VH-VL binders against q8ixk2r445to577. Designs and how they scored, part 333

Target 1, 133 residues: q8ixk2r445to577
Amino acid sequence: FFGMLQNKGLTDYCFDYNPPDENQIVGHQVILYLCHGMGQNQFFEYTSQKEIRYNTHQPEGCIAVEAGMDTLIMHLCEETAPENQKFILQEDGSLFHEQSKKCVQAARKESSDSFVPLLRDCTNSDHQKWFFK

## First folded at step 16 (VH-VL)

Design b77 (framework fv_cosibelimab)
Fold by ESMFold2-Fast, scan of step 16:
Structure b77 (fold): chain C 133 residues (1-133), chain A 120 residues (1-120), chain B 112 residues (1-112)
Amino acid sequence: as target 1 above (133 residues)
Amino acid sequence: EVQLVQSGAEVKKPGSSVKVSCKASGGTFSRWAISWVRQAPGQGLEWMGVIIPKFGTANYAQKFQGRVTITADESTSTAYMELSSLRSEDTAVYYCAKSRYYGRSAFDYWGQGTLVTVSS
Amino acid sequence: NFMLTQPHSVSESPGKTVTISCTRSSGSIAYHYVQWYQQRPGSAPTTVIYEDNQRPSGVPDRFSGSIDSSSNSASLTISGLKTEDEADYYCQSYDSSTKHWVFGGGTKLTVL
C-alpha cells in the first residue's frame, strides 16, 4: 500500500513530513496536516517489513518510535527493520506499534492547534483508524 | 542558488494555443510544487494551477479548467504551461513560481515572466 | 471559494508607518498561512513575508506581518517607509476545499 495516509476521525488530515531542510530527512517529528492529494510530503509506503517509509527523498526515511516516547520520529531505514520501526496496519484501519503494544492516534499537539500522530492505548476510536488514499 | 528561467515572448492569434516553459536549476526540482500565475496588463496576480513533478499530480483553478494543462519533464527540470483556445483577454505576463510544500509554503522563487500577446 | 480583499491603494510619507489589510470573505484567516509579495514595475514578485509573520533573509525588519481573527484579516505593516518600498503588494492564502491558492487584488503603495 502506498499513498496519502488519511485519518478516519480527523477526516481532512493526512500523515505529513515537513523537515526544515529538504535534503535532511532524519530526526523530526511526523505531523498531521490538511490532505492535498498531490503526493509530495504526504506520500508514504507501507512495506512487507511492516515499515512506514517516506521515500520521496534520498536517503529513505522510516517512521520510528523511540523508547519511552509517544511521538513518531523519522529515522533512517535499515536493511532489516528494527522493532521500533514496525507497525501492523490492521483490516479495521488500526495502526498497531508492535514494540509498545499501542496504536497510532490522531491528536492535538499540546498548547497548539496543530495535530500529530501519537501512540495511545488501543481503542476502537475513528481517531485511531487510518487508510491509504 | 535556485533559478527559474522561462521561455521568450509569444504573439498568438485568437483560437490558437501557447506553451510556455520554465527551466529550474539549483535544487531538487522533482520534489517542488511549481505554480503558474498570470498578470494581465495593469491587473493583479491570478493563480492558474500547479504541478508536483515527482508525482505528476496537477491541479487547476476553476476559471482555467478545460483550457490549461501543466506538465513537467523531470529529466530536463522543466515545467510547462499550455493554454488553449486563446482569447484577447488572455494577453498577460505568465510566471512560474516554486513553493516547497503545496498548500503551505510561500512562492519563494519566481521566473522572470513570459509575455503572451493574443491579437488578430 | 473565497476572496481576499485589499485596499486598491495606500499612500504615506517617508519615515512613517503604513498598514495594508487583507480580509478573507469566508472561512477563518487563521486556518491557513498568509504570504505577502512585493512587485515593482517590470519585475516578478518577491516574498516579503511568509507563513503569517516570517521574514526571508534580506528583507528588512521594517516589514512585519500579523493575523487578526476578530476582523478575519491579515496585515502587512511597513515602518520607516522608504521610497524604494513603493510597489504593489499582494497577499495570498490557501483554500483547502478546492486545494487552490488565492491572491488578494493587490495594493499600490505610493510613498509621497
Scores: ipSAE 0.673, ipTM 0.890, lowest interface PAE 1.4, mean pLDDT 92

Design b78 (framework fv_cosibelimab)
Fold by ESMFold2-Fast, scan of step 16:
Structure b78 (fold): chain C 133 residues (1-133), chain A 120 residues (1-120), chain B 112 residues (1-112)
Amino acid sequence: as target 1 above (133 residues)
Amino acid sequence: EVQLVQSGAEVKKPGSSVKVSCKASGGTFSRWAINWVRQAPGQGLEWMGVIIPKFGTANYAQKFQGRVTITADESTSTAYMELSSLRSEDTAVYYCAKSRYYGRSAFDYWGQGTLVTVSS
Amino acid sequence: NFMLTQPHSVSESPGKTVTISCTRSSGSIAYHYVQWYQQRPGSAPTTVIYEDNQRPSGVPDRFSGSIDSSSNSASLTISGLKTEDEADYYCQSYDSSNKHWVFGGGTKLTVL
């Protein structure tokens, strides 16, 4: 699967990666932003190793969650996917992070109307349902 | 150093088409958004459309749909804007402009502009 | 579709402060970033403010941007006016419904 990874509950929002430096791809938080439909920084690939890779046929980064954290951070992809980079896209659209046993949820970061994907206890909320478009 | 260099001025007859080029250097052309903006004499800036070269995805302002085509050649780091069925009202300076992320980032580098004059 | 409305012209004396408004006709001005561009005669535009209130490297701190949700407007403020600030200024914001950029009509700043 590949494309724009869109939220069912926050219908207009997609996974988005916008690091401040073009030459520094790793270490920043993955955000949610209004879907533009053009690919670019909203294009992700879901691989057979259960990775969410940033940027297409030549992926540069892999989404990871550090132990004890709830934010999704861009890391360098590895030859064999480490456990903190594995997400199970379930039949109901849930994106399950196996190492933590939590689900990715669209959440408001602050009162500033900024949205981010965060690990939360799994629920049947549409804010935890994702699909490629 | 990022630089956008456009093709030279053109004089066209009504009903013809024009294709303006924009050659990029100094960065990752394929991953940028290349926008096209025009400015008629004494008038304001008007957004025409955009292309993401890596994806070949393009989007156009409603006013220009059906007349404008924006393309890119990744091998030469060059974007093109072709406008057809030209009328005198299309006389303008045409700019290409780079943005980092479509729908969010400012146009941080601009080409020098290409004057297209449509006259009989 | 929406429009971004700017005053056609503003003028002020050297050393004083001027503010240029950019009013959005529909949808919240705060929902999308506003950029500001400066265009001197015979030149391509350059960015003076991006993402509402950020300055690019090389733009003096006399330039600032702000958002006022109550008036649904963005503002560009230039303090300590200098003759070289004389230019046309354009605001720009995003139309998420059509996935298009929209420019304001432009404001001619005269410093006399």
Scores: ipSAE 0.711, ipTM 0.896, lowest interface PAE 1.2, mean pLDDT 91
Fold by OpenDDE, second read of step 17:
Structure b78 (fold): chain C 133 residues (1-133), chain A 120 residues (1-120), chain B 112 residues (1-112)
Amino acid sequence: as target 1 above (133 residues)
Amino acid sequence: EVQLVQSGAEVKKPGSSVKVSCKASGGTFSRWAINWVRQAPGQGLEWMGVIIPKFGTANYAQKFQGRVTITADESTSTAYMELSSLRSEDTAVYYCAKSRYYGRSAFDYWGQGTLVTVSS
Amino acid sequence: NFMLTQPHSVSESPGKTVTISCTRSSGSIAYHYVQWYQQRPGSAPTTVIYEDNQRPSGVPDRFSGSIDSSSNSASLTISGLKTEDEADYYCQSYDSSNKHWVFGGGTKLTVL
């Protein structure tokens, strides 16, 4: 699967990666933003290694969850996907992080009108449902 | 430093077409969106459309759909804007402008502009 | 579709503070970043504010941006006004409904 990763509950919002330095693509948080369908910062791939890969830039980035965090951070992809980069996109649309045993949920950023994907306990909320478009 | 250099001024007859080029340097062209904005004499800025060179995806303002074509050549880091069926109202300075992330990022670098004059 | 409405012109003396408003006709201004561009006569526009209130490098801190959700408007504030600030200023924001960029009508700032 590839393209925009769009949330079902938070209508018209997609995974979006926009690091402040275009030459430094790792270490920053993945956010949600209005879907535009133009590729670039909203283009992701779900790979056979269970990675959510950001391959707009080289070297390729992979979404990771750092220890003790509930945010999605961009790391470099590795030849063998590390455990903290493994996600399961289930048939029901839930995006499950294997290591934390939590689901990715569209949420409002604290003290902001922005939105971010956060790890939360898995529920049947549409805010935890995702699809590629 | 990033620079956008546009092609020179054009004088065109009504009904003809014009193609303006925008050559980028000082960065990674494939990471950008290239927007086109025009400004009629004494008027404001008007967004025409955009291209994402790496993906070959383009989007146009509704006003210009069917009449404008935006393309890009990654090998030369050059974007192009072609406007057809020209009319006097198309007389304007045409700018290319670079942005990083479409729908969010500012137009952080602009070309110097290309004057297109449409007259009989 | 939406429009961004700016005052046609503003004027102020050097050293003073001036504010240029940009009102969004529909959609929440809080959910869409506003950019501000400066255009001096005979020149291409340059970015002075991005993402509501961020300044590019090289833009003096006399320039600031803000948003007011209650009035659905953005504002460009220029303190310690200088003669070199005389220019046209344009606000810009994104229309998610048609995926287009929208510019305000522009404001001519005259330094008296």
Scores: ipSAE 0.668, ipTM 0.903, lowest interface PAE 0.9, mean pLDDT 95

Design b79 (framework fv_cosibelimab)
Fold by ESMFold2-Fast, scan of step 16:
Structure b79 (fold): chain C 133 residues (1-133), chain A 120 residues (1-120), chain B 112 residues (1-112)
Amino acid sequence: as target 1 above (133 residues)
Amino acid sequence: EVQLVQSGAEVKKPGSSVKVSCKASGGTFSRWAISWVRQAPGQGLEWMGVIIPKFGTANYAQKFQGRVTITADESTSTAYMELSSLRSEDTAVYYCAKSRYYGRSAFDYWGQGTLVTVSS
Amino acid sequence: NFMLTQPHSVSESPGKTVTISCTRSSGSIAYHYVQWYQQRPGSAPTTVIYEDNQRPSGVPDRFSGSIDSSSNSASLTISGLKTEDEADYYCQSYDSHNKHWVFGGGTKLTVL
């Protein structure tokens, strides 16, 4: 699967990655932003190694969650995907992070009106359902 | 550092087509979105469309659907805008402009502009 | 779809402050980033404000941007006006429904 990774509950919002420096593509938080439909900063690929890959840049980035954290952060992809970069896209649309045993949920960031994907206990909420478009 | 250089001025007859080029240098062309914007004499800026070179995906303003084609050649770091069925009201300066992320980022670098005159 | 409406022209004396508004006709101005461009005669536009209120390197802090949800508008404010600020100014925002960029009609700033 590849394309824009869109949320079922928070409609019109997609995974989005916009680091401030083109030459420093890793280390920043993945966000949610209104889907523009043109790929690029919203283009992600789900791989056979269960990675969510951001491949509009070389070297390619892979979404990861650091131990004890709930935010999704861009790391460099590795030849063999480490456990913190593995997500299972389930048939019901849930995106399950294997290492933490949590699901990715569309959530409001702090006291702001911006949105981010965060790890939360798995539920049947549409805010935890994702699909490629 | 980053520079967009466009092809030279053109004079065309009504009903013909024109193809303007925009050559990028000083950065990684494939990482960008390249938009085309026109400005008729004494008028404002009008967005025409965009190309994402890495994916070859393009999108166009409704007004230009069916008349505009935007393409990119990654091997030469060049974007092209072709406008067909030219009319006198297509007389304008045509700009290419780079944005880092489509739908979010500003047009941080612009080409110098190409004057296209449509006259009989 | 929506329109971005700017005043046709504004004028002010050197050293004073001027504000140029950009009003969105439908949908919230705050839902999408607003950019501001400066265009001098015979030149391509250049960015003076991006993502609502950020300044590119080289743009003096006399230039600032803001969003006002109550009037559904964005504003470009230029303080300490100088003659070189004389130019056309355009706001721009994104239409996510149509996947299009939208420009305002432009404002001619005269410094006299």
Scores: ipSAE 0.254, ipTM 0.769, lowest interface PAE 3.8, mean pLDDT 89

Design b8 (framework fv_cosibelimab)
Fold by ESMFold2-Fast, scan of step 16:
Structure b8 (fold): chain C 133 residues (1-133), chain A 120 residues (1-120), chain B 112 residues (1-112)
Amino acid sequence: as target 1 above (133 residues)
Amino acid sequence: EVQLVQSGAEVKKPGSSVKVSCKASGGTFSRWAINWVRQAPGQGLEWMGVIIPLFGTANYAQKFQGRVTITADESTSTAYMELSSLRSEDTAVYYCAKSRYYGRSAFDYWGQGTLVTVSS
Amino acid sequence: NFMLTQPHSVSESPGKTVTISCTRSSGSIAYHYVQWYQQRPGSAPTTVIYEDNQRPSGVPDRFSGSIDSSSNSASLTISGLKTEDEADYYCQSYDSSNKHWVFGGGTKLTVL
């Protein structure tokens, strides 16, 4: 799959990566922002290694979650995907991070009106359901 | 440093088409959003449309749908705006303007503008 | 689908403060970033405020932006007015439904 990764519950919002320096894409948090449908910083690829890959800016990035953390951070992709970069996109639309046993949920960023994807205990909430468009 | 350089002024007859170019330098053209904005004499700014060259995706203001086509050539780092079926009301300065992230970022660099005069 | 309404003109004396409003007719002003552009005669516009209240490098701190959700408006405030500030000022915000940008009608600032 590839395209804009949109949330079923927070219906107008897509995965979005907006690093402040376009020549250094690693190390920043993935956010949710209003879907524009034009590709660019909202275009992601789900790979056979279960990576969520970002390649609009170079070098290519892969979404990861560090141990003990709940935020999705952009890391460099590796030839063999490490466990912290593997997400299982289920038939019901849930995005399961196998290493942590948690699901990606659309959530309001603390102390702001911004939204971010965060790891949370898996539920049947539409805020944990994702699809490519 | 980023620079956008537009083609020169044109005088066109009613019913004809005009194609304005915008050549980018100093950055990653393909990843930007290139917007087109016009300004009739003594009037305000009017957004016409946008292209994201890497994706070949374009979107147009409803007023111009069917008359405007925005394209990009990544090999020359050039965006084009073609407006057809010209009328005297299309007399304006046409600007290209770069933004980082479509739908969010400001237009941080602008071309110098191209005056298109539609004479009758 | 919406309009951004600005006063047609404002004027103030050098050294004073002026505020230019930008009111959104439909939808919340706070849900989308507001940008402000300055245009001097014969020139292309330049950004003076981006993402509601941020200043580009080179723009003096006399320029500031704010959002007021209660009036559904954004404001550009210029303090310590100088003659060089005479220009047309345009606000801009995003229409997520149509996926396009909307400009305000522009405000002519006269410093006299």
Scores: ipSAE 0.652, ipTM 0.889, lowest interface PAE 1.5, mean pLDDT 92

Design b80 (framework fv_cosibelimab)
Fold by ESMFold2-Fast, scan of step 16:
Structure b80 (fold): chain C 133 residues (1-133), chain A 120 residues (1-120), chain B 112 residues (1-112)
Amino acid sequence: as target 1 above (133 residues)
Amino acid sequence: EVQLVQSGAEVKKPGSSVKVSCKASGGTFSRWAISWVRQAPGQGLEWMGVIIPKFGTANYAQKFQGRVTITADESTSTAYMELSSLRSEDTAVYYCAKSRYYGRSAFDYWGQGTLVTVSS
Amino acid sequence: NFMLTQPHSVSESPGKTVTISCTRSSGSIAYHYVQWYQQRPGSAPTTVIYEDNERPSGVPDRFSGSIDSSSNSASLTISGLKTEDEADYYCQSYDSSNKHWVFGGGTKLTVL
């Protein structure tokens, strides 16, 4: 699967990566933003190694969650995906983070009216359901 | 440093087509969004469309759908805007402009503009 | 589709402050970033404000942007007016439904 990763609950919002420097993509938080349908910074690939890969940059970035954190951060992809970079995309659209045993949920960002994907206890909420467009 | 350089002025007859080029340098052209904006004499800015070179994806303002085609050549870091079935009201300065993230980022660099005059 | 409405022209004396409004006809002005461009005669536009209220490097702090949800408008404020500020100013925002950019009609600023 590849394309824009859109939320079922926040129907107009997609995974979006907007690092401040186009030459340095590592270390910044993945956000949610209005889907534009053009690829670019909203284009992600779900790989057979259970990675969510950011393909618009070289070297390619992989979404990770650091131990004890709930935010999705862009890291450098590795030949063998580390556990913190593995997400199980389930048939119901849930995106399950194996290492933490939590699900990715569309949520409001602290101190703003912007949205971000965060790890939360798994529920049947549409805010935890994702699909590629 | 980022620079956008456009092709020179054109004089065209009604019913013909024009193809304006926009050559980028100083950054990662393929990952940008390149928009085309026109301005008729004494009038405001009018957005025509956009292309994301890496993806080959383009989108056009409804007014120009069917008459405008925006393309990009990643090997030469050049975007093109072709407008067909030209009318006198298409006389305008045509600008290319770069934005980092489509739908969010400002047009941080602009080409110098290309005057297209349509007359018979 | 929506329109961004600006006053056709504004004028003010050197050293004073001027505010240019940009009103969105439908949908919330606050849900999408607003950019502001300055265009001097014979030149391509340049960005003076991006993402509602940020200034590019090289733009003096006399330029500021704001959003007013109650009037569904954005404003560009220029303080300490100088003759070099004479230009046309355009607001711009995004139409997420059509995935298009929309420009305001432009405001001619005269400093005299």
Scores: ipSAE 0.716, ipTM 0.903, lowest interface PAE 1.3, mean pLDDT 92
Fold by OpenDDE, second read of step 17:
Structure b80 (fold): chain C 133 residues (1-133), chain A 120 residues (1-120), chain B 112 residues (1-112)
Amino acid sequence: as target 1 above (133 residues)
Amino acid sequence: EVQLVQSGAEVKKPGSSVKVSCKASGGTFSRWAISWVRQAPGQGLEWMGVIIPKFGTANYAQKFQGRVTITADESTSTAYMELSSLRSEDTAVYYCAKSRYYGRSAFDYWGQGTLVTVSS
Amino acid sequence: NFMLTQPHSVSESPGKTVTISCTRSSGSIAYHYVQWYQQRPGSAPTTVIYEDNERPSGVPDRFSGSIDSSSNSASLTISGLKTEDEADYYCQSYDSSNKHWVFGGGTKLTVL
């Protein structure tokens, strides 16, 4: 699967990554932004290694969850996907992070009016359902 | 530093066309989206359309659909806005504005504006 | 389709705090980012707030943005008002129904 990764509950919002430095794409947080269907920042790929790849840049980035964190951070992809970069996109649309055993949920960023994907306990909320568009 | 430099003022007759250019510098043009916004005298800002130069894809406001064409040339880092079938109400200052690709909607840099006057 | 409604004008003395509202006619303000632009007389607009409450580099922290879901409005707040803040301010957001960018009508801020 590839393209825009859109949230069902937070209507018209997609995964979005736009690092401050175009030459340094890792270490920043993935956010949610309006799905515009245009551009590099909202193009992701779900791979056979269970990675969510940001492959519009070289070297390629993969979404990771750092220890003790509930945010999605861009890391470099590795030959063998590390455990913290493995996600399962379920048939029901839930996006499950294997290592943390939590689901990716569209949410307001704490103390902010912005939106971000966060790890939360898995529920049947539409805010935890995602699809490629 | 990022800069957008637009072409000079234009005076046009009704029914004619105008093409305004917006040359970008100080960054990576291929990572930007370029929007066009106009402002009639004493009036507010009005969004016209947007293009992603890297992909050549453009979207237009419904009001201008069929009458406006936005293009870009990556080799020269220049975006263009052509408006046809000009009428007096098209008299305005036309701005180009950049955003960081399509991931962000905020126009973080603006051109200096191009006055287009339509008069018989 | 939706509209963004701003007051036509606001005024305040230097050093004081002023707030400019931007009300969305339809759709939830809480689920769509709002931007604010400043336009000084005779100049092109510049971004002062993006994504509801983020400030671009170079914009002083006297400028802040907020969202009020109960009134379906966004607000630009300028504290410690300075003469240089006198300008027109425009809010902006996205209409997902037609994929259009929508500007408010603009607010003229006069520093007394």
Scores: ipSAE 0.014, ipTM 0.652, lowest interface PAE 7.9, mean pLDDT 91

Design b81 (framework fv_cosibelimab)
Fold by ESMFold2-Fast, scan of step 16:
Structure b81 (fold): chain C 133 residues (1-133), chain A 120 residues (1-120), chain B 112 residues (1-112)
Amino acid sequence: as target 1 above (133 residues)
Amino acid sequence: EVQLVQSGAEVKKPGSSVKVSCKASGGTFSRWAISWVRQAPGQGLEWMGVIIPKFGTANYAQKFQGRVTITADESTSTAYMELSSLRSEDTAVYYCAKSRYYGRSAFDYWGQGTLVTVSS
Amino acid sequence: NFMLTQPHSVSESPGKTVTISCTRSSGSIAYHFVQWYQQRPGSAPTTVIYEDNQRPSGVPDRFSGSIDSSSNSASLTISGLKTEDEADYYCQSYDSSNKHWVFGGGTKLTVL
């Protein structure tokens, strides 16, 4: 699977990565933003190693969740995917983070009207359902 | 330093096509969004469309759908805008403009503009 | 579809303050960033305000941007007017439904 990773509940929003320096792609939080359908900073690839990859050209970024945190951040991809970079895209559209045993949910960012993907207890909410477009 | 350099002025007959180029330097051309904007004499700015060179994806304003084609050549860091079936009201200065993220970022760098005159 | 409406022209004396409005006809002005461009005769536009209220490097702090949700408008304010501020000013915002940019009609600023 590859394409724009869109939310079923927040129907107009896609995974989006907007780092301040275009030559340094690691260390920043993944956000949700209005889907533009053009690829670019909203294009992600789901791999056989259960990674969600950004920038399929060098260097490749992989979405990760650091221990004890609920935010998704961009790390460098590794030859063997570490546990914190593994997500199971399930048949119902849920995106299950194996290491934490939580699901990725579209949520409002603290103290703002902006949206981000966060780890939350798994529910049957449409805000936890994702699909590639 | 980012720079966008456009091709020179053109005079065209009604019914013909024009292809304007925009050569980029000083950054990661493939990852940008390159928009085309026109301005008729004494009139305002009108957005025509955009391309993301890395993905080859383009989107066009409804007014220009079917007449405009925007392309990019990553090997030469050049974007192109071709407008067909030209009419006198297509006489305008055509600008290319760069933005970092489509749908969000401002047009932070502009080409110098290309005057296209459509006359019999 | 929506329109961004600006006054056709504004005039003010050197040293005074001027405000140019940009009103969105449909949908909230606050849903999407508003950019402001300055265009002097014979030149390409340049950005004076991006993302509602941010200034690019080199733009003096006499230029400021704001959003007013009650009037569904954005405003560009230029204080301490100088003759070199004489130009056309355009607002711009994004149409997420059609996935394209929309420009305001432009405002001609005359510094008398």
Scores: ipSAE 0.677, ipTM 0.890, lowest interface PAE 1.4, mean pLDDT 91

Design b82 (framework fv_cosibelimab)
Fold by ESMFold2-Fast, scan of step 16:
Structure b82 (fold): chain C 133 residues (1-133), chain A 120 residues (1-120), chain B 112 residues (1-112)
Amino acid sequence: as target 1 above (133 residues)
Amino acid sequence: EVQLVQSGAEVKKPGSSVKVSCKASGGTFSRWAISWVRQAPGQGLEWMGVIIPKFGVANYAQKFQGRVTITADESTSTAYMELSSLRSEDTAVYYCAKSRYYGRSAFDYWGQGTLVTVSS
Amino acid sequence: NFMLTQPHSVSESPGKTVTISCTRSSGSIAYHYVQWYQQRPGSAPTTVIYEDNQRPSGVPDRFSGSIDSSSNSASLTISGLKTEDEADYYCQSYDSSNKHWVFGGGTKLTVL
């Protein structure tokens, strides 16, 4: 699976990574932004190690969630995926983060009209359903 | 650091085609969105289309669909815009412009422009 | 599928403040970022405001951008007007439905 990772509930929004410096790709939060359909910063690859890879930059980035946090951040990919970088894309479209046992949900960023993917208790909400396009 | 350098002025006959180049330097060409914008004498800016070189994906304004083709060569960091079936109203300065993120970012760097004159 | 409408021309004296509007015909102006470009005769456009209200390095703080949801417009404001500000100004926003960029018609700013 690869492509733009789009939300079923926020139908116009895709996973988006807008690193502030093209020479430093790690440590920043993954956001949601209006889908443009052109790949680029909205293109992700779901791997057999259950990683969500951002490979438009060098070195390649992998989405991770740090212990105790609910935000998705970009980390360096490793030869063997660590547990905090593993997500299970389920048949119903849920994106389950194994280490925390929570699901990725499209949510409003605090104090703004911006949207971000956050870890939340798993529900059957369309805001927790994702698909590659 | 970032620089876009376009090919030189062209004089073309009606019915012919023109291919303008835009060579990028000073950054990561493959990751950018390269748009083409034209400006007829005394008129405003008109967006023609875009290419994302790494993905080889292009999209075009409806007005130019079927007449314009935008391509990119990652090995030379060069984008191209080819416009066919030229008419006198295609006389314009053609610009390439870079944006960091398609659909969001401003056109932060522009080429110097290429004057294409279509006359008999 | 929308238009961005700007006044065709504005004029003002040196030292004064001028505001150029950019009105979106359908859908919210706040739905996507608005960019502003300055074009002097014989030159390629340059960015003076990006993402509604941000200034690129090298653009003086006399230039500012704003969004007004009540009029469905973006505005470019230039204070302390100087003769070198004489140029054409274009707003730009994104049409997510067609995945296209849209430019306003442009405003010719005359100083003096």
Scores: ipSAE 0.543, ipTM 0.863, lowest interface PAE 2.2, mean pLDDT 91

